# Miniprotein binders against q5jf28: the designs that were tried, part 22

Target 1, 318 residues: q5jf28
Amino acid sequence: MERERLIKTVEAILRGAGYRVARLDLKGSCFDLVASRLFLLLFIKATVNIDTITEEQAEDLKRLAKFFKASPLIVGLRSKSGELEEGVVYERFGIYALRPETLYDALLNNELPAVFAERGGLYVRINGELLRELREKHGYSVNELAQLLGVSRKSLLNYERGEQAVSLDVAIQLEEIFDEALAEPIDILRAKVEADLNVKPETPLEREVFERLKKLGLGLVKVKKAPFNAISTEDDIRLLTGIDERKTRSTIKRAEMVAEVGRIVNSGGVFILEKTKAEVVSEVPLIPKESLEEVKDADELIELIDKLKKEIKEKLFS
Below, E stands for the ipSAE of ESMFold2; O stands for the ipSAE of OpenDDE; V2 stands for 0.75 times the mean of E and O plus 0.25 times the DockQ between their complexes.

## First folded at step 11 (miniprotein)

Design j6 (at its last look DockQ between E and O 0.29; V2 from the best seeds 0.00; counts 0 for: pae O 2.3 > 1.5)
Fold by OpenDDE base, look of step 11:
Structure j6 (fold): chain B 318 residues (1-318), chain A 102 residues (1-102)
Amino acid sequence: as target 1 above (318 residues)
Amino acid sequence: SPEELEKKIEELERKAEELAEEIFRLLEEAYRLGDPEAIERVAELIYMAMFLLFRVEYLAEELRKKGDPELLKKAEELLREAEKLIEEARKRLEEVKKRREK
């Protein structure tokens, strides 16, 4: 399958599951899809080979996920080791990676995967307390059950404490012995990730703009591999912030993407340029950096953005 | 022959792509109608069809690698099932359109 077909398939799965979806056509972006349904927000990188994702992309994907309280996902078909299996969760850089089929089952069948791949084996986390209860209920000693499973006494005790994942084969055997589901599902839709939100600006212009936005009270999260350069935030204010020297075709395309993403993540968009006339592209204002000196705080910046959006609507309908 | 097998694989891939384009058109049409009921009625069929088509493409790739005739049969079966789902999705959309015109 080609990358484009994979993205389309993932988009279809998300839409079929009732998610609002924005697609990014940005080469090198840390995500290709953003999707929202109720309390779930997903940032998805779609790649045929999951080992193609760079650490920089993964860190930005985790950064976005942490900031927006979203789950990051990698959806792919293969790794360096071979094809990904259905129902198995893989990991790259602390991000869950899975096949479209596994995503389908999770979103549409409400079947979360329980199997994960580690070190070339398949494992499951089990409810260790339930395992102990079932063992005791059936009259097995720790030694008897460990022998029956072909595991060490220490391993079985670690399973019962939840300190060790169980091999898939042993998990299947346990479920067969007790006729009860012991596997703990992996909540791929609510994955918690850690990320550093304190990334420095990369360019002199970004540094200048960041200093100006900070003077307005805005917190800033730098993002490298997105259609925007930062997220600007203060309380309820969230702005997907692009920073460019001048308006280019890339600026326009990124502003369009920022508008689409903004709708999904309930955030505004703005592009701050070193040199531009104030204009709006797809409801995203392009403003000169000097406009940041005309406003006193973040609220006045939002008012400026809203005014610019309104003035263009009036011109389009006049 | 290997050449006949590759032609069959190419035909599966071509047909899966054509059906995928069709189902995306239907999805876009459902969204353009802006009818939540239309979207709900069609969405399930659309995602199931897309899932089947995805599996067809996967099976086609596996068939190219392994040359197993049973993979071809399975791919052809899934393709036929996807065609049925797409046709049902089309019918449901047409029913919704007819209700709005009344």
Scores: ipSAE 0.097, ipTM 0.535, lowest interface PAE 2.3, mean pLDDT 88
Fold by ESMFold2, look of step 11:
Structure j6 (fold): chain B 318 residues (1-318), chain A 102 residues (1-102)
Amino acid sequence: as target 1 above (318 residues)
Amino acid sequence: SPEELEKKIEELERKAEELAEEIFRLLEEAYRLGDPEAIERVAELIYMAMFLLFRVEYLAEELRKKGDPELLKKAEELLREAEKLIEEARKRLEEVKKRREK
């Protein structure tokens, strides 16, 4: 109930800000929403308690974000320590986490957050050079300003050199003293992350399919917690690639989700099955693995996919 | 008494869920008009109400742990504020609809 409302609220905020959005219904997925607008792409995991996110989910979220040059984001309400605070950026496994109010302010009020949580409290990074200039122009020595703020001389020098973030209390005092904006915003919409893209296949079938795709010239980025098993890529080609033994109801639902995600990230989709008749679900082909031997390279695979989609559309209109 | 407190918490949760459903119905109704500028204030009020409801739900959880009457008073205040925002949003949406009647 609470999680469903959170996801719906995040979706509404994104759509209200002009994003195209795809919403997933997949238990254990590394993301619940993917959204795009102009040059921005967001992968969002929505969770009531941000501590429930596993390292495996976080690593996959970062892999998707790195591959698609997107910003990963966690939107949540609390941690094990209590309620998340509005306007404060938290981190889980190197991914920014924040309340829906903070997302709302960033997207609909054009107010990026500046406060982040770390061990010991709430902090702000400030423009240290501007701080020094303001201090000197107002006639304060380093000692005088440090005493006024209740911090050490050493801390104040570190603030001016950009070597240390200030506590929230100090940031408020500084802006009151100088009547100037010193806080540096956190760009949650363009966060860059590090991710290890070298993930091994999970099953013998997956290994076999990856080897065949690699021989066609496709690179592969494996993910574990998504409606697809990998992203297959070469040059302009991007395929959200699913792999199953057989077509099941789960396979069909995942193909539908792949179609929706693909529209947002401008990528095709395909499912490669150990045994199936070729068919199309929501514009995503399901093909037997033997079809990969009928093509010589990635371009021919795309041609096969396009041919199947065309043939099946023509059948549906008869 | 613990029994009286749990009943009050359940009433808070029931009302919050009821209001949340109304919020999404109202938001859908507003966007159906297809005029984002005309409904901008309506949407703002709806989001404010939704954020208050997340706070009410947190306070209900804390009430079960701590039983503090001050938390109950705060939760009831936030719920009343959410109700007022929703009613204002509905009133303004009706005003927008009347202006667009053709």
Scores: ipSAE 0.728, ipTM 0.900, lowest interface PAE 1.0, mean pLDDT 90
ESMFold2 (binder alone), look of step 11: mean pLDDT 81; pTM 0.778

## First folded at step 12 (miniprotein)

Design k1 (at its last look DockQ between E and O 0.13; V2 from the best seeds 0.00; counts 0 for: pTM O .783 < .8, other shape alone 4.071 > 2.5, placed apart)
Fold by ESMFold2, look of step 12:
Structure k1 (fold): chain B 318 residues (1-318), chain A 102 residues (1-102)
Amino acid sequence: as target 1 above (318 residues)
Amino acid sequence: SPEELEKKIEELERKAEELAEEIFKLLEEAYRLGDPEEIEKVAELIYRAMFLLFRVEYLAEELRKKGDPELLKKAEELLREAEKLIEEARKRLEEVKKRLEK
């Protein structure tokens, strides 16, 4: 129940900050929430213990973030070491992790965090040029200030050059000495991540469908831990693409999630099934794989999708 | 005794869940009003209570492991603080609603 409450809390923070939000209810997914405001886009994995995130989930979260030019985030309460500290940014698999209080401060109080955790303790990046200016203005030599702080002369030079973060204790001392804000915030809302977008199909059906979609001119970005199997793209076309053997309750639930995610990331959705009649669930078409043989390129696939959506809509509202 | 301690932990957890349900209800009501300035103080109280309940839950877990009386005392203090924040938020929300009806 703690995890459910965490997800609801994060959703509330996002909505309170003016984000449009889609929430997923899918075990093992690489994200639980996707949120958008103006040109900001966040993919969020909420987990009580941040060390339970798998490498596979993290890589998919980064793939989605890279593809959609979004910031990935982990929001949690604890690690294997104990409770996460408020105002501190942790990192797992290259993804920032933080408490809901820290997210609240960033989004609703416009206070980005500046403290990060690394081996050996808590650290802060500081404005090295300003540090040098303040030191000189107050008449300290490099050696004098280093001695006052209890650090080496080399370390102080590295701080001034921006080549080394300071410990939290040193950051506090500096702000007490100079009465100036030296800490540089961590931009958790625009994090840049590295991701390997070359992921192979997981099943023979996926391989067959991907080969056909590529023949139609669509590029593919495969993901493993989402309500869809891939993102199919050409030019300005983006399709959150699901693949299943048959329509099941799970298929319908995933299609509903794809529709909600698609509204946030401004993308369409489609499910390609080995066995089905063409239909539409929550504005997401479910089509048999044979329909891919009936079209010659991506434009015709989109026309087929649009036609199905319009036909169903007309019947419901005629 | 271990049996007495477990009973206290279960009561902490039960009450935290009860308050969590009320918190989400109050947050939904506050957001429905749509006036950021008038609900700002109400929302702040609600979020502060919500964050305290996460800490209560952590302390309950640590109590099962350690049995430290100071952890129990702290958890009960945080729970009482959360109750007070929720009560204050509820009163302020009703006053905001009353003003907006006029």
Scores: ipSAE 0.746, ipTM 0.906, lowest interface PAE 1.0, mean pLDDT 89
Fold by OpenDDE base, look of step 12:
Structure k1 (fold): chain B 318 residues (1-318), chain A 102 residues (1-102)
Amino acid sequence: as target 1 above (318 residues)
Amino acid sequence: SPEELEKKIEELERKAEELAEEIFKLLEEAYRLGDPEEIEKVAELIYRAMFLLFRVEYLAEELRKKGDPELLKKAEELLREAEKLIEEARKRLEEVKKRLEK
């Protein structure tokens, strides 16, 4: 199966679940889809082999997820070890990875996966308190139940404390012994990830633009593997910020993608160029860097962006 | 045969895409009218069908690799289910269109 088919399938699953979806056609991006429904926001990297994601892509994906209070996901079919199993959660760089089928079950059937893969085995987390209650109710000592399961007394005590994951085989045995579900579901839709938001600009132009935007009162989060170069923020205002030396076909395509992503994440878009005339592409202003010298603060910058959007709308309808 | 499955998948994908395009147009209109809920349900059927077709394609690729007759049976079952969903979506879409024209 090709990457394109995988992306189309993931898009269909998300749309079928009632998500608003933006798709990115950007090679090397840290995400291929962004999806929003109610209070859930997902950034999804779709890749046939989940081991093809780079650390740099994963860090940017986590950075976006942390900034937007979203969950990052990798959706794929294979790993280096073989095909991914349905109902199993994998992990790459602290990001959950799963098959399209597992995502379908979670979104459309409300069935969260409970099984995760670690070190070549399958494991579950169990409700340790419930395990203890069931053990005591059935009259098993810790030693008797540990012996029945083929585990150490120490392992069983760690299970009852929730300090250790249980092998899938032992979990199945526990559920069979007690006739009760013990496996805790993995909330893939609300994954909490850590990310460094303090990434430095890479180019001289990015440094210049970042310094000027900071002088205007904007907070900046650098992103490397996206259609934009940074997220600029002040209070409730978020700007997906592109930075280029000159207008290219790549600038136009990235501006179009920024517009689509912006609609999903409730954020504006702007491109700051070293040399350009002020124009708008897909409702995204392209402004010369010199325009940043004409504004005093972030509010005046937003007013400038809004004015440019209005003037072009008036020219298109006049 | 895997080749017959692929042809049937391509035919159903084309039908699903045609219906999806029609649904997208109707969704844009329904959002303007403030009543997208019925069209959203039709869209859901199409997206479920598209997902089943994806699973059939995956099974067809696995069938080519392994030659397992059980994979063929499962692929044919999912294909029939996808065909039912597409036909249900088409029927519901026609009913929605008739209501919007009134």
Scores: ipSAE 0.300, ipTM 0.647, lowest interface PAE 1.2, mean pLDDT 87
ESMFold2 (binder alone), look of step 12: mean pLDDT 83; pTM 0.814

Design k2 (at its last look DockQ between E and O 0.85; V2 from the best seeds 0.77)
Fold by ESMFold2, look of step 12:
Structure k2 (fold): chain B 318 residues (1-318), chain A 102 residues (1-102)
Amino acid sequence: as target 1 above (318 residues)
Amino acid sequence: SPEELEKKIEELERKAEELAEEIFKLLEEAYRLGDPEAIEKVAELIYRAMFLLFRVEYLAEELREKGDPELLKKAEELLREAEKLIEEARKRLEEVKKRLEK
């Protein structure tokens, strides 16, 4: 209901800003939307209450963002403390969180937010060097300006050195005093995140498949909360890799989502199953794990994938 | 009474859902038309209406918890404002369609 409407609204904002978008329909996923435009790539979790995102979801979102050099975002409407404010950036697990209005302004009005929430209230980072220059041009000592603002001398020195953010009220006072823009925007579209990419396989089948892929020369980035289980990589090869014991309706839906995500992140997809006949769902091969023994390296795996897709297309035209 | 309040809250939520569906239909129509003026003017009104509807949903939740008549009044005001924005968007979209028929 409300969550679905939020996801649709975010999708509409992204498409209106010229992004190509893939939307997921997968409960518990670490993201609901992935979007690209020119040099920008965003992974977005849309959730009504931003405090419902789990640590596992957040870590996987950061893993995907780090691997794809993308910006992760949480778009929401409230927290445990109440409604989120427009134009304010919140943070959960090291991921920026904000309202759809704030995203709209950033993408369609080119107005990045500058205010962030932290314990004690709302804050702004300012250009400290410019602050010092303006203070000196207006003839204020550090003590005089600190007294005018109602802050300590130490705080003012920290502001000028770029070591401390100011309260929103102080930022407003400064811009009134100096008639200059001092606030520094928050780059929500190019956020850097850190993530632990060393995640162990969750099942014996997963471990077996990962070991076979590693023998082919592929690196693996495991994720827990996505339509795929890992990203398999070597050089410029990237495969969104799913693992299941058998083909189910869930497997088919996940393969379809992998195809859509892959188009946005310029990656292939494959599902490796314990039991299956080789087939293709939406350009994503589903192959038995034994097929990994028939190839010698990552290039031969890609050739197998391409061959299978070509053979299926030829059968459709016979 | 609690029953009367819940009925009013349910009516707010029903109307908000109805308006949201209208919003997405209008937004799709505006983008399908492809006219730059229609997209700029109509889409902004539609997004603003959608943002108001999110606030109506929040107020409905708070109203269930607190029962404050001022919250009900505020939610009804926002809902009417959203309707006004949607009607203005609809009118502007029709004006663009008639212009393009030439």
Scores: ipSAE 0.698, ipTM 0.889, lowest interface PAE 1.2, mean pLDDT 89
Fold by OpenDDE base, look of step 12:
Structure k2 (fold): chain B 318 residues (1-318), chain A 102 residues (1-102)
Amino acid sequence: as target 1 above (318 residues)
Amino acid sequence: SPEELEKKIEELERKAEELAEEIFKLLEEAYRLGDPEAIEKVAELIYRAMFLLFRVEYLAEELREKGDPELLKKAEELLREAEKLIEEARKRLEEVKKRLEK
C-alpha cells in the first residue's frame, strides 16, 4: 500500500505543478512516472526504500534520460540508513534521490535543494568566487577564516576554487558570518547523466528485428526494464518499440503503457511480433516482423504505422 | 506488552491509511472544481498532511523494531497534526464550493 500511495502522491505533485503525466503499472520497470512540462522531461522511479533500486533499473533509467534529454529521479522515503531528510539530495547509481517534500518544494515553491548526502554526512556546494570576495571584503586572511571555521587552510582554498564541497555545519557558519546565501542549488530538474546507449539485443528475435530496423536506417537503443524493448530513431522519427514472439495479455498491457508514455515523450509506438496479424491496440500497431521486409526505409515504416492507425479509426466509426 | 504495542502500531497504520484515502478524495474534489485558488491553497495543506502520514508510517515501523514508547508519542502527535491540516483543507474546499455555487 505504501508504494502505491507514494506513486499517487508524486503523480499528484507533478500534475499540481502543471506537468502532463503518464503512470506505468509495470512491476520491475526502471520508471513509474514520466512527466513533461514545457522543456522539462522527468523519468521518475518511485520506491519507498531508495536502496531497493537495482543497478540494471538505474542503468535503464539513465539510458532513457540521456536519450530523451530528460532528468532521471528517484523519489523515496527511506534508505538502509534511515529516513530521508527533507531538502536533502541523495544519490543512487549516479541518479538523484529525494523525498516527495523536496520534489514538492522544487516544483511548486520553486525551491531547489542545496544540501546533499555523501558518505554519511551532509554537504553543500558553495559559490567559491563569492566566498573569496566576501572573505577579502571583510578583511579575513585565508588562515584567519579557516581557523574561525575550524577547517584547514587547504580546505578553505579548495572551497574558494569550487573543488570541494563544504560540510553543512561549515556552510551554516559561513552564511552566518557573511549574512549572505552561499549555497548553490542542485538542479534536480535538469540532471545530466551518463549512460551506455550501445546495449545488445538479448533474444534471437530481438537480434533479427534490430538488424532489420538498422537496414531501414533506424538507430536503436535497447532498454530492458520498460514496457518497450527498444527506442528506434531516425532524425525526427522516434518509436517506442516492443518486440514479442506472440500477442499475449502482457503485450496488450505494454502497448497501452507505450501509448501513454509516447504521448508524454512525443514518440510513436509499435510492437513487432514474430507471429501476429496486423492490428492496433490503444493506437499502437502490432505488426508481424515480415512487414519490415515490405518497407524500404524508416519513412515507409511510419507510413505503414499511420495507415494501420487510420484503417482502425475508420472501422470503429463506420 | 508486546501484544499491546503491536495493536497500537496497527491502529497508527490503519488511521494513517484512512486519512490518506480522505486526502486523495479531497485532492480529486479540488481538481474537479478546477478553481485555481482551491488547487493552490487546499492542495498545499493536503500535501503537507500526506507528508506527515509518511512520517507516521516510518515511526510505526521503527516502533515495531525498537519498541520505544517515545516513537509512539511522536507518531500520535504527527497524526493529530495531519488530522488538523485535513480538516482545514476540507473547510477551505467547502468555502470554495459555496463561492462557485453563487
Scores: ipSAE 0.789, ipTM 0.921, lowest interface PAE 0.6, mean pLDDT 91
ESMFold2 (binder alone), look of step 12: mean pLDDT 81; pTM 0.791

Design k4 (at its last look DockQ between E and O 0.18; V2 from the best seeds 0.00; counts 0 for: pae E 2.2 > 1.5, placed apart)
Fold by ESMFold2, look of step 12:
Structure k4 (fold): chain B 318 residues (1-318), chain A 108 residues (1-108)
Amino acid sequence: as target 1 above (318 residues)
Amino acid sequence: SPEEIEELERKAEELAEEIFRLLEEAYRLYEKLGDPELREAIERVAELIYRAMFLLFRVEYLAEELRKKGDPELLKKAEELLREAEKLIEEARKRLEEVKKRLEKLKK
């Protein structure tokens, strides 16, 4: 119940900040929410304990963020070490993690966090050039300021060169001494991540479907922990692509989620099944794999998808 | 005592169910409105709901610590946070009704 409360709280924050939001209900997914506004796109994993996210989930979250040029986030309440602190940014697998209060402040109050957790405590990155200017303006030598702060001369030089973050206590002392904002905020809304986008198919059916899609001119980005198995792409074509042996309740649920996500990331959706008759679930076509041999290229696949969706639209408005 | 922790958790769960109801209603109204003043009023309601939910997250954390330590001060603090969350939700409920009344006036 605590996790559901967290997800609903995050969703409300995003909608209050003007984001369009899609929420997933998929156990083990690499994200629970995707949200967009103007030039921003966020993929969010919401967890009570941030240490429960797995490496596979984190890698897929980063793959989605890299592909869609989005910022990945973990929003949580606790770690294995205890409760997360408000206004503090944590990190897991190269993904920022923070409390919902910190997200609320960033989105609705334009107050980005500046404090991050690392081994040994809480730290702040500061504007080293400004620090040097303020020190010189106030007549302090490097050694004199280091003595005032209780740090080594070497540390102070590293601060001024931007090579070392300061402890939170030192950051507070500096801002008291100089009466100037020195802290550099952490842009959690535009985080850049690196990810390996080359993941091989998990099953013989996936391999067969990927090979057929490649023959149509589509590239594939495989994901393991999402309601879809891959993103199929060619030029401006983007398809959230699901693959199943047959239609089940799980297949229908995943197709519904693919439709929701697709609206946020401006992508189409399709499910390719080993055995089925063609149909549409929530504007996402479910087609048999043999349909891929009946189209000549990516454009014809898109035409097939659009034709199936048009048939449903006509039915609903008649 | 175990009985006191169970009562604390029972009360928190009851309040959380009301929080979810109000959150869903506020979200639905927010998505329907174009009026900037009414949208801002819903944002104020959401702020109250968020603050209440944050307090309940803290209550759950304190309940776990109370099982470990058995400290009467932890129980007292958790009960204070619950009371504060109840007040915030009552205020949110009242403000949401005010928004609904203002919306009906604009339709006419």
Scores: ipSAE 0.467, ipTM 0.739, lowest interface PAE 2.2, mean pLDDT 88
Fold by OpenDDE base, look of step 12:
Structure k4 (fold): chain B 318 residues (1-318), chain A 108 residues (1-108)
Amino acid sequence: as target 1 above (318 residues)
Amino acid sequence: SPEEIEELERKAEELAEEIFRLLEEAYRLYEKLGDPELREAIERVAELIYRAMFLLFRVEYLAEELRKKGDPELLKKAEELLREAEKLIEEARKRLEEVKKRLEKLKK
């Protein structure tokens, strides 16, 4: 399967599960899909080999996920070690990675994966309290059960405390002995990730624009591997902010993507250029950086953006 | 056999063409619909179509793996997924016709 076919497959899964989906056609982006349903928001990187994601892409994917209270996911088919297994959760840079089939089961069958891959083995987390209760109910000592499982007494005590993951083979044996599900599912749809939101601007123009937006009261989260350069925020206001020197074909394409992403994540879009006339592309205003000097605060900036959107709608229908 | 794999791929392609036709019809109806209930009904039809589309992508992947590995269990799994995709497409078609009939009643 090629990358394009993988993206289409993941899009089909998301849409089949009733998600609103925006697809990005941006090479090197930290995500290829963003999807929303009810209270769930997903940022998805689709890559045939999950080991091709860069640390920089993973960090930006985690930044977006943390900022939007979303879950980041990597969807792929293989790793450096071989094909990914169905029902198994992998991890790259603190982001869950899984096959399309595993995502399908989670979204459409409500079957969350319980198995995860670590250090070349398969493991599960078990309910340690339930394990202890079942052990005591069946009359096994810690030593007897540990011997039956082929594990150390210390390992069994760590399982009962929830301090250690259990090998898949030992988990299967436990479920067979007690005739009860012990494996805890991995909530891939509500993954909490840590990310540094304090990334510095990379270019002189980004520095100038960031300083000006900060003077307007806006908080800024720099993103490197997206169709936008930052997220600008004040209270409930969120702006996917592009920054370019000049209007190019790339600027237009990125503005279109920002409009699509913005609809999914309930956020506005704006592009701030060093040299442009005020215009709107796909409902995203392109404004000169000098326009930031004409507004006093973030509310006046939003009013300017909304005015520009309205004036163009009126010109298109007049 | 190579012939069984080719027949599997042929059936998957035929179903894919039907999925695209149904999806295009669903979108054309959705754009014309002002009624929220009918829009929601079309959204449900689209969900079924996209589920079927996913199953076909799995069938195509299994056909590629079957050529590489020669595992007959992959063929059985692919045939099962095709049958499931056919059922979803039939259900989607039926629901789409129900929406059309309801829309005709609202125009009278």
Scores: ipSAE 0.366, ipTM 0.723, lowest interface PAE 1.0, mean pLDDT 89
ESMFold2 (binder alone), look of step 12: mean pLDDT 83; pTM 0.832

